# Ledger of designs, part 7: VH-VL binders against Uncharacterized protein ycf53 (ycf53)

Target 1, 237 residues: Uncharacterized protein ycf53 (ycf53), of Cyanidium caldarium (Red alga) (o19887)
Amino acid sequence: MNRIRFISLILNLDSCDSNIQEYSRLAYVHDLNKLMDENFVSLLLIILKLAKNSKRLQPTYHNVYLFNLLKSYALSEIDGYVLGHFSRGFVNTLMHYKNAQYETLESLLSANNFFEANKFTQQILLELAGEQSKQRNWMYFTDVHSINHQSVSDLNHLWELYSQGNFGFSIQKRIWISVNKNWKKFWKKIGWINSNSKWLKYPGEFMWAVNAPPGHLPLFNQLRGVYVLEFIFDYYL

## First folded at step 19 (VH-VL; from y6 with heavy chain F102L)

Design b4
Fold by OpenDDE, last read:
Structure b4 (fold): chain C 237 residues (1-237), chain A 120 residues (1-120), chain B 107 residues (1-107)
Amino acid sequence: as target 1 above (237 residues)
Amino acid sequence: QVQLVQSGAEVKKPGASVKVSCETSGYTFTSYGISWVRQAPGHGLEWMGWISAYFGDTNYAQKLQGRVTMTTDTSTSTAYMELRSLRSDDTAVYYCARDEWLSENDFDYWGQGTLVTVSS
Amino acid sequence: DIQMTQSPSSVSASVGDRVTITCRASQGISSWLAWFQHKPGKAPKLLIYSASSLQSGVPSRFSGSGSGTDFTLTISSLQPEDFATYYCQQYNRYPLTFGQGTRLEIK
């Protein structure tokens, strides 16, 4: 992909182009990195600014990655712009999330701190489920229906975006469905149990990077029953 | 309050089997698992394996594979550990401990221990 | 398997002393290390988890530090009830493994 294509992607000019939409994460990352130089970084920043100002900037896998990549360039101009316009986080800003916890979660995900993001996600869910769940430190099935639907959707969205479509409840659901909703097959496929059908030891046997199996994160304690996660799959996604 | 109460001391002959119980109370049994740990005289602590109370899924230490069976009874909130083909080096105090999957704080509660003596 | 090695194997100390016990893992275990106190005839007692988190109800004189492969348990001011054997445990990966123990005895 050439520079023009990347610019078009940022501006969502080719939003209907399936070829661009299906551009693999690895290929995108590889090609983008090949094109990166000081001039292109500056240009990308300009394009980002224009896209934001014109309200054309969307929270896509590619744009999230691009944004983080730009931030990795410790340039004063970029830092200043981010501080001024995306202080709440890239996705939080674009999606107008109201819950401050999502800013924290996005920060963790943006830093590829999937372990803490996972832990924090569990806390958020408990809080959303109610004070009793929070105090118990686990969610009853009767509590799950109290969770705000949009909240779960937003959580999922953050996970998907920052994992380039590799993680999130929606990914898990897709995989779950692909194995005919067989939980054991599901757990094995997403890497919660090993090839011998043994539960992995938390946390060292889990993978906390984007190269983990699809649907690997966020974790959800299934050893209390599958009903809560099932409910999330069925009704919140 | 969380409590784990184990069965009494056992004396067994080599080749025999022993089954130790661990009755739990004060928490939701099926929301956690149970790990078993033993200590032979003059030795340190040795992890034997664990079981999830809800599903009954187990993971045993490799050296005990084939000889150990862990089970749970959710109706009584009790965990069991059976060790077969006993030998002298199985003489130890056996402990159950609460062990939760996806927890950073495992083994927060223990049983009082069960002495199992294997002698001819 | 991950081998856990404690140092020293035994230590003599007096009440009021500062005591330090170390534990080394054969491979990186991040912060997933626990410290247990074990007295004869009693069940092991969890003191520290996640390398440095004090278990509820445990006196503040106990503290843990370290990450990766090297960990330390510190008793700032030894009390009479602290004489026991201490074990480190890694719970990063199966099988769970303990150090060989450090016997803390009265001088």
Scores: ipSAE 0.878, ipTM 0.958, lowest interface PAE 0.5, mean pLDDT 93
Fold by ESMFold2, fold request of step 23:
Structure b4 (fold): chain C 237 residues (1-237), chain A 120 residues (1-120), chain B 107 residues (1-107)
Amino acid sequence: as target 1 above (237 residues)
Amino acid sequence: QVQLVQSGAEVKKPGASVKVSCETSGYTFTSYGISWVRQAPGHGLEWMGWISAYFGDTNYAQKLQGRVTMTTDTSTSTAYMELRSLRSDDTAVYYCARDEWLSENDFDYWGQGTLVTVSS
Amino acid sequence: DIQMTQSPSSVSASVGDRVTITCRASQGISSWLAWFQHKPGKAPKLLIYSASSLQSGVPSRFSGSGSGTDFTLTISSLQPEDFATYYCQQYNRYPLTFGQGTRLEIK
């Protein structure tokens, strides 16, 4: 893959849906490493800054991954200056999320710290559900009605983007529908129960990496009933 | 405040069964699980298994599989552990402890313990 | 099953002493390790979870450290009420397993 086609892919200039299927996560990483040197890193960062200023750039699985990789290669003072324009986080900056908590969540997701990102997601949901949910550290079923739609959508968007489409409530909803809304089949498919229908032990038996089953994260406690998650699937996504 | 109160001590013969109760109060019973842990005289703590109060789902330690049954009664907020085909090495103090599936700090509250003695 | 091995099996110490108890797992368990205190005639009590996080209501003289296979519980200034047996417990996977215990006696 040449640098011009790579720039086109990162800027969303190729709208062909086959991009996702043609560029698997492993192939994308392999091609990217072939192209990297310090001048190209600086060029890509400058291009991303200019695209941000034009307000045309939309976050995608590819450019989120690329931005994270560029951060790891960025060593120069110029690179640091350009990265400063994304200090709130790449997705937060592009989408203009107003909630400061989503900056923390994005930071955790961008660091591949899915364990802490999962914990922080639970805290965000509890705070959105109201004072009493936060105080008792779990959400009573009627508290879900206090959460606004956009907050859930934004939170889900971050999970989708930083997992290459593997995680998020939207992915879980898709899988839930694919098993005709059967909760036990759903839990098995996303890996919350094992093949013997036994609940996995938190946190050690869960997988905290993008190669986990589709829909594996974020976790949501089903042993308090299914109502809250079902409500999120039906009405907030 | 959260309390777990267990049934009284029992003396049993080998081959019999025992059913220990754990009555809970001070929290929403169906929002948590219950683990059972035992301690034989002169030995350390041994996890026996766990039950979800909401669904009644269980997970038993493999060496007890087939001999243990854990149940709950949500109307009385009570968990039960039944151990069958008792042996002398089942003599122990049996504890219930509160358990939460997605928590890092499980076993935050315990029952007072129930001594079960298995002797000829 | 993951075997948990504690050292020492017992220790005698004076009030004010610093005491350290170690726990070794037979496999890597990340940080998924808890410490419990068990006093005679009482139920076990959770002290430390996730290797180093102090449970609410537990005195700050208790601390934990470690990851992977090697863990420690430290009591920085021993008090008379700390006479007990201490257990480590892994929750990396089922079945949950405890160490054999460390008996702490106050001289």
Scores: ipSAE 0.766, ipTM 0.899, lowest interface PAE 0.9, mean pLDDT 87
Fold by ESMFold2, last read:
Structure b4 (fold): chain C 237 residues (1-237), chain A 120 residues (1-120), chain B 107 residues (1-107)
Amino acid sequence: as target 1 above (237 residues)
Amino acid sequence: QVQLVQSGAEVKKPGASVKVSCETSGYTFTSYGISWVRQAPGHGLEWMGWISAYFGDTNYAQKLQGRVTMTTDTSTSTAYMELRSLRSDDTAVYYCARDEWLSENDFDYWGQGTLVTVSS
Amino acid sequence: DIQMTQSPSSVSASVGDRVTITCRASQGISSWLAWFQHKPGKAPKLLIYSASSLQSGVPSRFSGSGSGTDFTLTISSLQPEDFATYYCQQYNRYPLTFGQGTRLEIK
């Protein structure tokens, strides 16, 4: 693939947004690694900065992966200057999320620190559910009604984007529907219970990496009932 | 104000069964699990298993599989541990402890312990 | 099953001493280790979780360190109320297992 055509596809400049989503994750990673050198890294960073300024760029799990990869290759003073324009996080910079905690969550996800990202996600959800849930340190089932739709959607976006589509409430919902909303089949498919239908021991028996089962993260305590997660799936996604 | 209060000491013969209760207060019983831990005289602590109060799901230590049954009664906020086919080496103090799935600091509250003596 | 081995089996110490207790896991457990204090006639008490995190209400003279297979509990300045038996416990996976205990005695 020509470098110019690749850039256009990555930045959603020449297609409906769906075309970039069709490009398989493995092929994308493979093609990126073949194209990397110091000059191309600097070029791509400059292009991303210019695309940000034009307000055309929308985050995708492909360009989120690209941005993180470019950070790891960035060595020049020009690279550092361009990266400074994304200091709040790539997705946060593009989407202007209002909740400042999403900058922290993005930082954790971008570092592949899924353990801490999961813990921080639970903290965010408790704060969104109201003071009672925050003080109690868990969400009573009616508290979910206090969470607004956009906050859940934004939270889910970060998880999807930084896991290359493997994590988030929306993927969990898709799997839940695929097993005809059967909770035990769902828990087993996302890896919250083992093959003997025993609950995994937190944190050590969970997988804190992108190669975990689809839908594995974020965790949500099911041993307080399924209502909160079911409500999120049915009404907030 | 979380409190776990266990049933009183028991004396049993080999081959009998014992059922220890753990009555809880000061928290939402169904939002947590209960683990059972025992200590034989002159020995250390041994985890026996746990039960989820919400679903009643259990996970037992392999060495006790087939001899132990853990249950809950939500209406009284009480957990139970039954150990069958008692042997003299089951003589121990039995503790219940609060357990939370998805928590790093489990066993934050314990019962006072129940001495079970198995002798002929 | 993951075997937890503590050393020493007992230690004799005076008030004000610095005491260290070690715990070794038979396989890697990351940082999923807790320390408990057990006094005669009382229930065990959680001191440290996740290898180094101090439980609420536990004095700051208690500290934990380590990851992987080797872990340490340190009491920086021993107090009269610290004479007890100490247990490490892994929660990396089921079954949960405890060390054999370290008895801390008055010298």
Scores: ipSAE 0.775, ipTM 0.902, lowest interface PAE 0.9, mean pLDDT 87
Fold by ESMFold2, last read:
Structure b4 (fold): chain C 237 residues (1-237), chain A 120 residues (1-120), chain B 107 residues (1-107)
Amino acid sequence: as target 1 above (237 residues)
Amino acid sequence: QVQLVQSGAEVKKPGASVKVSCETSGYTFTSYGISWVRQAPGHGLEWMGWISAYFGDTNYAQKLQGRVTMTTDTSTSTAYMELRSLRSDDTAVYYCARDEWLSENDFDYWGQGTLVTVSS
Amino acid sequence: DIQMTQSPSSVSASVGDRVTITCRASQGISSWLAWFQHKPGKAPKLLIYSASSLQSGVPSRFSGSGSGTDFTLTISSLQPEDFATYYCQQYNRYPLTFGQGTRLEIK
């Protein structure tokens, strides 16, 4: 892919090229890395500044990855711009998320720290479900009704974007539907139970990387019943 | 206050079975699992397996496969461990411990232990 | 199965001493290790989880460190109530396995 096509990914142009839409997650990463040098990095930063000022920039799987790649070069101009205009995080800034905890979650996800991102996601959900759920450190099935719909959608959006579509409640729901809502088939497909249908041991038997099975993260305790996750799938996504 | 109270000591002959109970209180039983751990005289601790109170799903140590059955009764908030075809080397103190899937600090509460003696 | 090996097998120490117990795993277990205290006639008690996190209600004189294969439990100032056998336990994968124990005796 040429540099103009990667510029369109920053600009979030849905109609810029059908070939961009067909890129596999890994092919996109590989091709982009081969194009990067200091001059192209500087150009992409200029274009990012212009796109942000135009208010047209919306987060996508591709431009979230590209933004993180730009940050990885640790150039003073990039660091200064990020601090000045994206201190809340790329997605938080562009989407204007109101919950300050989502800044911490985005920071963990952008660093590929999926173990801590998963723990923090559980903390966020418990806080959203109410003080009793927080004190207990788990959610009664009825507590899910106290969670704001938009909060779940925003949480899911962060997981989707920072995993290139591999994680989040939405992909878990897709997989759950693909197995006719059969919970055991779902758990096996997302890798929460093993080939012998035994629950994996937390945390060591789980995969804390983007190459985990689709839908592997975030974790949600199923050994307290399926109602909460089912309610999230049915009503909040 | 979370409590796990186990059944009393038992003496069994080789070939018999034993069923140890673990009655729980002070927490929502179906929201946690129960692990069973034993200690033979002069030996260290040995994990035997666990059971989910909600679904009844189990995972047993391979050494005990075919001889152990773990069950729960949600109406009494009680977990059970049955060990069959007893041998003299099954003589041990048997403990139940609270277990939580997706937790880093499992075994936060334990029963008082049940001595099972297997002798001819 | 992951074998857990503790050293020393026993230790005698005086009140106020610093005591160190080590635990080695037969393969990498990241930080997924717990320490338990087992006093005669009592059930085991969780002290440390995730290698270094102190369980609620456990005195701050207990601390844990290590990752990978080598782990340490430290009691910074031994008290008479610390007479017990100490076990490490890995939870990196099933089956869960314990070390053989370290008996701590007060001189």
Scores: ipSAE 0.773, ipTM 0.901, lowest interface PAE 0.9, mean pLDDT 88

